VH-VL binders against RecQ-mediated genome instability protein 1 (rmi1). Designs and how they scored, part 5

Target 1, 235 residues: RecQ-mediated genome instability protein 1 (rmi1), of Schizosaccharomyces pombe (q10160)
Amino acid sequence: MNQTTTLSTELTELGVRVQNRWLQSLLDYLAKKHSTGANTTPQLVMQYLVASDIRESTTSEGAAPYIVSEQHNVRIENTMLLQIVRVREIGISIVNQLEYLNDLEELKKLKGQKVIRLVHDESGDEEQNDDDGLTEAQDAVQKGSELKKMCRLILEDSNGQRFWGLERKPIKGIQLSTKLGTKLLVKNVLVRRGVLMLDPNNTTILGGSIEEWDKDYFPKRLIEELKGELSKTKA

## First folded at step 20 (VH-VL; from c2 with light chain S33N)

Design d2
Fold by OpenDDE, look of step 20:
Structure d2 (fold): chain C 235 residues (1-235), chain A 122 residues (1-122), chain B 112 residues (1-112)
Amino acid sequence: as target 1 above (235 residues)
Amino acid sequence: EVQLVQSGAEVKKPGASVKVSCKASGYTFTGYYIHWVRQAPGQGLEWIGWINPNRGGTKYNEKFKGRATLTADTSTSTAYLELSSLRSEDTAVYYCARGLYWSSGYFWFDYWGQGTLVTVSS
Amino acid sequence: DIVMTQSPDSLAVSLGERATINCKSSKSVLYSNNNKNYLAWYQQKPGQPPKLLIYWASERESGVPDRFSGSGSGTDFTLTISSLQAEDVAVYYCQQYYDTYTFGQGTKVEIK
């Protein structure tokens, strides 16, 4: 059995249907990198998949079966693979969000300055565990999760169809800091007025991101977008 | 073996258009992007744009927007660059190159065509 | 656009000696999410297309000799040829692919 066929089958069992051309291209790369193409696992492939654009990496079998925006009180029974295009917190005022994000940006600047200073002091052996800076960033992200109320998502399927998703109940990992391009598995979801009703029972986060969307987005570009939205509301 | 074979040298007048071809072989044509890069005589490398042969998606350097058109024929595994409104400054060797695209974002160019000299002279 | 600047413009090195080429980006090409530097090195010989040497700042392309190595992170990168060979006479280019594609101006490596 061709390695590609075996991996494709295993990935299908995980709810992901990959395009053969994409998988082959990945395998060719991995073969060059590891000299032993023999050690490619489905888990390894999934790491690359969640970092891919699903329009390129997956088949239409995991896409929405119809135009979602035109549907009302319809349940989609098939499991869909989706990627997050945008996240908005709609349960917190934009002003409060901006305050939070500005604080985060200031923290990032402070950390960047510390890293630059450490490179210039050639002197002392103190292996200060870079662990503290990662922990502060993690704490800041965690604080963001505490502020979470309700998110509205723009979602995209493998066909490039975009539609709205609304959290009916809080989903762990969906927040303002969620990376753009994060992959979701959505199953047995109710559509109301063209919007997916998302909850922990029908939505699983696979993770990942789309680099083109995520690079330099959080928090700087998000702040700009929110400021723009605030200005429109005052007009 | 992966190969990119380009069309022959072209001589054009100012204001004319040129179309350069790049035939790919030795791999799945739709599994990779094709990039175009040019190099003026004695100068560095300049990126023009890329095409995704699978869906025909393209991205251009802003400098070439409106003048460069990238196309691909999957039946022949051939990519094309058309450059219109040619100027003397467009005199260069034009290269096609294979770009990896298994993940989102941009990647390096692992294989190159032999290049096509385009000369723009009055 | 991210501007790539190489130094020096030309380098003459004796056979068997170390050659060092520097490349600086106007913006960091380090992606924080995967901690990878979106930088490549190419070799171009006269009358030939560029050839890929290094990607992700430090990973060698298949078939590239071990004497070639890439290092650096963020905005400052280096290509090193540990022992220059006669066949290494070429122009070398750094390339960023973090945001679109831009190249350094090139460094010509010659034998003394």
Scores: ipSAE 0.602, ipTM 0.828, lowest interface PAE 1.2, mean pLDDT 90
Fold by ESMFold2, look of step 21:
Structure d2 (fold): chain C 235 residues (1-235), chain A 122 residues (1-122), chain B 112 residues (1-112)
Amino acid sequence: as target 1 above (235 residues)
Amino acid sequence: EVQLVQSGAEVKKPGASVKVSCKASGYTFTGYYIHWVRQAPGQGLEWIGWINPNRGGTKYNEKFKGRATLTADTSTSTAYLELSSLRSEDTAVYYCARGLYWSSGYFWFDYWGQGTLVTVSS
Amino acid sequence: DIVMTQSPDSLAVSLGERATINCKSSKSVLYSNNNKNYLAWYQQKPGQPPKLLIYWASERESGVPDRFSGSGSGTDFTLTISSLQAEDVAVYYCQQYYDTYTFGQGTKVEIK
């Protein structure tokens, strides 16, 4: 069978240029698991690919065509496959972000303790439509929503080049809780001052993660990183 | 068939270095990690490190960092472990083993070399 | 480091009887993102390299007889040999691969 050639062609039509050695390694594993080789589809391969490190799984054809940090006012018309190294909220103060993350962590601790307390149930008429006095952090926790204004990303291509991406318009799925190593397809993107100008029209989220980066990262290690960044800016 | 064939036994004096080879066949060498594991006589298994033959990246057990060097030669499909500043406690059988790499996590070792006895004696 | 502790250190079992080996990790090796336990079992016969038996805690490697089974989750794992054969005399090791690699100290299985 021409299984690797067929799959590679189909994956290229989805915007992903796989390394043949990576695909063969995956197919060897899947053949052991299934006892039949007939069930490997490009959709199944994509599930494994988004969990991969694209430096190992994809070719340079999906990488940035030049050193991005040295460019200004150029447009990359071709599709790039990128993975998210870090996410930072830059439209909300670090202090408010820490408040939000600490409140999420405290909620986890309370559930783990399973402590029974008195509940005081108030009618909605006394606090209905009164958000006065709530910070954006407090409001997000109470509503169960993400704390978000504008994210800056550290992105990495298949060659290991890292560069900034700035969210010009909100992209659903990009927030502080976004898994590290999340894969993006970015097409027709403007580069300004060495930064990719991202928006929903030029960015498609494929999902996934890089296991070693994302294990036990959100929110605890993010909190520690933000504390470190806050200390440096006050020095 | 997948096969990992290691170099022969070595006898070394304390303070010397040893270099053990592991020649792979029956699969795409750059599509898998090579791990190194040792086993002292009558003892359990101790992971030393891995090498990614595709990129040359390595990771070491902290116990061996600074003394162990992992390399690979893709033209001969051969991985190498070099261990320096040998002590009598380094007397062990040294194994190479193959690990998957299609995801970004860690994997078990599906095939092992036959082992190389390294004896460190005065 | 995640410490892997096996019990017992040695086990004598009559031919055809069940052998049970326990492995406990010092922290969970279950990754919630993929719901997999990063735990493998190896068999090592005298003078031979280890041989993979089980990965993902319960998945048998190709060619491993179905009398070998793995179970457990999180921190507590078990290797079971449902009907011990003479060829099963070996030392058995568990291994975590959640965060780098560590092995249990081994369990020697002998015929009673």
Scores: ipSAE 0.580, ipTM 0.802, lowest interface PAE 2.3, mean pLDDT 88

## First folded at step 22 (VH-VL; from e1 with heavy chain L100Y)

Design f3
Fold by ESMFold2, look of step 23:
Structure f3 (fold): chain C 235 residues (1-235), chain A 122 residues (1-122), chain B 112 residues (1-112)
Amino acid sequence: as target 1 above (235 residues)
Amino acid sequence: EVQLVQSGAEVKKPGASVKVSCKASGYTFTGYYIHWVRQAPGQGLEWIGWINPNRGGTKYNEKFKGRATLTADTSTSTAYLELSSLRSEDTAVYYCARGYYWSSGYYWFDYWGQGTLVTVSS
Amino acid sequence: DIVMTQSPDSLAVSLGERATINCKSSKSVLYSNNNKNYLAWYQQKPGQPPKLLIYWASERESGVPDRFSGSGSGTDFTLTISSLQAEDVAVYYCQQYYDTYTFGQGTKVEIK
């Protein structure tokens, strides 16, 4: 087997059906820049692939086998490579999410902390946080944790088909701050009412992003998008 | 080895259209984007747009939307720029250039065609 | 659009001496996620197309002599020719590729 065929075979074993023209273009670059073309490993190729747009870097063999939105109670047994287009928290109100994001943005400006009103005057137990009346958002920022209950994803395959994914169980690494274009391997997933039912057992996070989508997105552009969504849901 | 060879100089009247060709050799044509850049006499470089020869996808500088059309013919490894409704300020050397697409971002241009002078005069 | 401004517009440098060209962008072209500056430098000799010299702000393209070096980050970038040679007489352009593509206005380098 030649280098391209060997790499393609190894990547296929990882669930990734790489596009030959994309791989050859990457190898041409690596041979010029690093003088390491002969020693290119599938692990190195994966580093570039997770930063790619899979519509260009992978073949239809890793895409959804049919129109997902039209399916119910079907199981896709094969491995799909997908990229995250959008992440939405659906178990927490948009207002609380906006509060969290605004507080987080202020924390970035203040180098690691947000401005928190001192609440000693309100309680007799200085170690208790229960008397300060923090919202879910304020509590998450104070604790340094992600604001999360249940995410819904917009997913995209190599053919550009977009469909919903819903966390049936929380998947570590899926939250509001997850980079747009993050690559997922999804295998043996149940489709209900046109939605992929995701959980830690059927979803592997490969990482990565799509630069054009993710650049300058979190949190400012997410805030703008959520404000727009809030205005549409109000009576 | 890698070469981009463009069609010859053209002289056009205002209101006409021009179609410039860019024939690629020495690499896999469908593995790279083709960009178009122009340079008016005594002026700097101005990006017009790119085409993905594999899928036919394009992106245009807003200045040229509606007037520029990028196409590619994979059987001849040739990319084309068509610019319509020509004006005297469109007088320039038009270059094609090759760019990577293995990442989801934008890329520098590693090889350039020799340029095609398009002159628009009354 | 990200505006790229070069300085000076022209310079004359004695053979064997250092030439320094500056390029400033109106917006940072450093992508924090990969820590790369989306900045390239091109050389254009009269009657020729541009030729790539530097990408990622500081990476030399294959076949480009070591006397060419790029430096800088964020919004401020420099192309340095450490020992000017006769064949280096050209116009030099910076280019950002952070958000589409824009070029600086060019810097003409001549022998003094």
Scores: ipSAE 0.655, ipTM 0.841, lowest interface PAE 1.7, mean pLDDT 88
Fold by OpenDDE, fold request of step 24:
Structure f3 (fold): chain C 235 residues (1-235), chain A 122 residues (1-122), chain B 112 residues (1-112)
Amino acid sequence: as target 1 above (235 residues)
Amino acid sequence: EVQLVQSGAEVKKPGASVKVSCKASGYTFTGYYIHWVRQAPGQGLEWIGWINPNRGGTKYNEKFKGRATLTADTSTSTAYLELSSLRSEDTAVYYCARGYYWSSGYYWFDYWGQGTLVTVSS
Amino acid sequence: DIVMTQSPDSLAVSLGERATINCKSSKSVLYSNNNKNYLAWYQQKPGQPPKLLIYWASERESGVPDRFSGSGSGTDFTLTISSLQAEDVAVYYCQQYYDTYTFGQGTKVEIK
């Protein structure tokens, strides 16, 4: 069996149907990278897959079988591979979200400045005390996880169809900081009024991102988007 | 062996259009992007844009938007660059190059065509 | 656009000696998500297209001699030829592919 066929079969068992041309291209690259003839594993391929655009890397078999926006009270039994285009928290006020995001941005700036200072102050004084700022930043990241109530997603399938997903129950890993282009496996999902009803039982996070979407997005671009939304609501 | 073979040299007048071809062989044409890069005489390299032969998706350098058109024919494994409204400053060697697209984002160019000299002169 | 600046513009090195070319980007080309530097190096000989030498700042393309090495991260990168050979006479270009594509102005390497 051709390595491509074997890997494709194994990936299908994982719920991912890859395009052969994409897989071949990847294998070409990996063959160049790994001079030692190390066998490409499905797990390794998955690492690249979750970093890919599924419109290019996967077949239509993992796409929505219907125009989702036109469906009501329909259950999609097929396992769908989807990617996150946008995340919105709809259970928390935009103002509170902005406050949180601004705090995060400020913390990042402070950390950047401290790193720069630490690089410059590598003169000898052992001042031990800066452990507190890292703990605060960790606490802020932990506080960020506490800000989650309910997310609305814009999802995209391998055909480029975009539709809404709504959390019925909180899904761990879906939050404002979730990388754009994160891959999801969604199975046996109920569609109501053109919206996927997402919960931990029907949604699995594979991870990854689309670089073009995710680069420099969080939190700066998200803040801008939320400000824009806030302004429209006031108008 | 991977090969990109480009069309021959062109001489054009200002305001004219030029179309350069790049025939690919030795690999799956739809499995890679084709990039176009130009180099003016004695100058550096300038990226023009890329095309995905599979879907026909394109991205252009803003400098060339509206003047450059990238196309691909999957049946012949040939990519095309058309540049319109030619100016003397467009005198350059134009290269096609292969790029990966297995992941999101941009990648380097691993194979290049031999180049096509386009001369724009009155 | 990310501006790539090489230094020096030209370099004359004796056969068997080390050649060092620097490349600086106006913006970091390190992507935090995968910790990769979106930087490549090319060699161009007269009348020939560029040839890929290095990608991801430090990974050698297949068939590239071991005397070529890339290093650096963020905004500062270096191409090193550990022992210059006669066939290494060329113009070398750095390229960022973090945000679209831009090249350095090139560095001409000659033999003393």
Scores: ipSAE 0.594, ipTM 0.819, lowest interface PAE 1.1, mean pLDDT 90
Fold by ESMFold2, fold request of step 24:
Structure f3 (fold): chain C 235 residues (1-235), chain A 122 residues (1-122), chain B 112 residues (1-112)
Amino acid sequence: as target 1 above (235 residues)
Amino acid sequence: EVQLVQSGAEVKKPGASVKVSCKASGYTFTGYYIHWVRQAPGQGLEWIGWINPNRGGTKYNEKFKGRATLTADTSTSTAYLELSSLRSEDTAVYYCARGYYWSSGYYWFDYWGQGTLVTVSS
Amino acid sequence: DIVMTQSPDSLAVSLGERATINCKSSKSVLYSNNNKNYLAWYQQKPGQPPKLLIYWASERESGVPDRFSGSGSGTDFTLTISSLQAEDVAVYYCQQYYDTYTFGQGTKVEIK
């Protein structure tokens, strides 16, 4: 079998059906870069694929088999390749999310000035009488961890169909800082009222991003989007 | 061998339109973007826009939006730039160039057409 | 929008000597996610279309002679021709592709 057919077969076993025109274009680029005759592996192709827009790089065989928003109580048994368009934390208030993001911005400005100030727990009397009660934002910043409870996603398949995904159980790697365009493999997922019910057992994170979506997004553009959402709900 | 062959020179009056063709060969036409770039006499290079021949999508430099139209004919592997309401400042050599889209984002241009001189004078 | 400024506008270099062209961007073209500089160099010989020399700031395109090299990061980039040949008489352009596409104004290289 030729190299393109072999690679396509191997990638299909990984759950990915690539467009032949996309694969040929990538192989043309790689041949110029590595003109020593070394074979391109499916692992190398996957590195480029997760950085791609799957609407261009993959076939409809990895797409949703029907209009998801019109479905209720069905299970999609096949493996879908999806890309994350947006991530929203729905288990934590928008105000608390904004506090967290603004604190991250302040820390990044300090590192950008090459001045690092050590931060310790302050000793002494505190105004609040709440020994257990750090906000979730304060706790995340203090621990250097992601602010996370339950995310809702906007997902997109290779045909450009967009639909909601809701975490039924937390999936490690899905949080506010997850890069836009991150690739997911989703298999055996229940659809309820047009929403994919995601959990760690039916969702595999491949990584990656879509550069045009993700560039300069987190946290500044996310802050602006959340402020806009807050103003609409409080109007 | 990748090749982009453009149509011949044009002389136009102000207010007219011009349509420049770019015929591609030696590669899968629908696997790459076609970019258009112009170069006024004695000046540098200015990007006009790109077309995705596979899906027909386009993106334009804001300077040309509304006057430039990019199209492609996959049956002949040919891309077109049409520029309307021509002005004397549109006098330039117009180039087509090939760009990758194997990954998201913006990329360099690896092959260029020979250029088409468009002269706009009264 | 990202403005690309080249220097010098013109230089004359003796055959076999080193030619150095600088390119400065108004904004960093280094993308931290992949640690790549979105910068290309093109050569345009008299009467010809531009030809790609360098991409990702330092990667030589196939078929480009070893005497051409690119370096730099962020906002400051350099194209070097280590031993100028007669066929290298051309105008050289840098191009950013970090956010759409803009080119430097060009640097004309001549034999002294």
Scores: ipSAE 0.595, ipTM 0.817, lowest interface PAE 2.3, mean pLDDT 87
Fold by ESMFold2, fold request of step 24:
Structure f3 (fold): chain C 235 residues (1-235), chain A 122 residues (1-122), chain B 112 residues (1-112)
Amino acid sequence: as target 1 above (235 residues)
Amino acid sequence: EVQLVQSGAEVKKPGASVKVSCKASGYTFTGYYIHWVRQAPGQGLEWIGWINPNRGGTKYNEKFKGRATLTADTSTSTAYLELSSLRSEDTAVYYCARGYYWSSGYYWFDYWGQGTLVTVSS
Amino acid sequence: DIVMTQSPDSLAVSLGERATINCKSSKSVLYSNNNKNYLAWYQQKPGQPPKLLIYWASERESGVPDRFSGSGSGTDFTLTISSLQAEDVAVYYCQQYYDTYTFGQGTKVEIK
């Protein structure tokens, strides 16, 4: 009826084209939940949408217009809604990535034990000119930052087509810890050798996740996956 | 009014197959998952699997993979459970139930069918 | 998979008294990302299908009397019937939906 039409129009203006059956099912649930009320705004719907599987929640209008892996030197002018299937750091060795992830896991154990020294607080750091003697992993842990140079993504559209995306320039919010199923709006993107060339100008992070993919994934299952890739390299 | 109406009781011999139907009404059939759950006499509840009527996707409890087949017919708003190679241990009441899918996680079952007794005996 | 264990297997409660049913999961069903416990409670009367009472561990389904309440987090959960009525005689099941679906073995509630 007019509520679903109005919300669908407003969501389309935000770059998302929802399936009416999905939206109606969500509205039915929200109407049953009297304790929270039923004040349904496009912003509230977007919160549920980014937690969804876009293969169910959105139309093919936001999908890739052709088989991406078969394209070279084409520009996809329309806006695509995509979800992240996997994130890989390709500018840093797998060994250093494993070191970083294992150090994060050890830090989690220390927080669980409620150790008073959860940070490097004996004294401050001094600025370093050349090579500071730290591995990239140790440097990231010491500074409290993400381990990041250049990520390659496995992306999926509303039709279930999967393809590669490569960061041409760093996009803030894309790193090893990025939740699986994170939604992206990608527009006016160059495709080279079947790979989307991503940068901050053509990529907007909407957030979210796919619960089945992301639950219990970072960092433990990522560590397992990276160890598997390292064993292939040694073979 | 949301309603799930199941087919009538069945009596089968070991080794046969059974197909139980679940007709949905009062809501948009393709907007929800249909789950199947069974309850052996005097026993608790055991989840069999779900079907997404919109895309035809399924997920099965590992115990039933290879024996259970879930299907749906959107033109009649009807879901089906077929269970093959029946054994006496499959004697149970089989329920269909409705579940949400608007988020990517797992959800409770808000409406249930009346149940279908399947008896497997020589 | 996640095993759900209820206690007691049965209990007898005088009309108007409080009934308490416990449910323990073999693994936490609290999802830290949304801070929700993936736990539901169902009531099943003889000859009837299960009926949903509680979801998200503590949220009452529409039309369920306020004498039913759920509590707990992580691995330990409780269903409480604050003042047992004759119509509450049933078997009660907890269910996790954190990773697929498993049910507790059930708790039969009777009038003493």
Scores: ipSAE 0.609, ipTM 0.810, lowest interface PAE 2.0, mean pLDDT 87

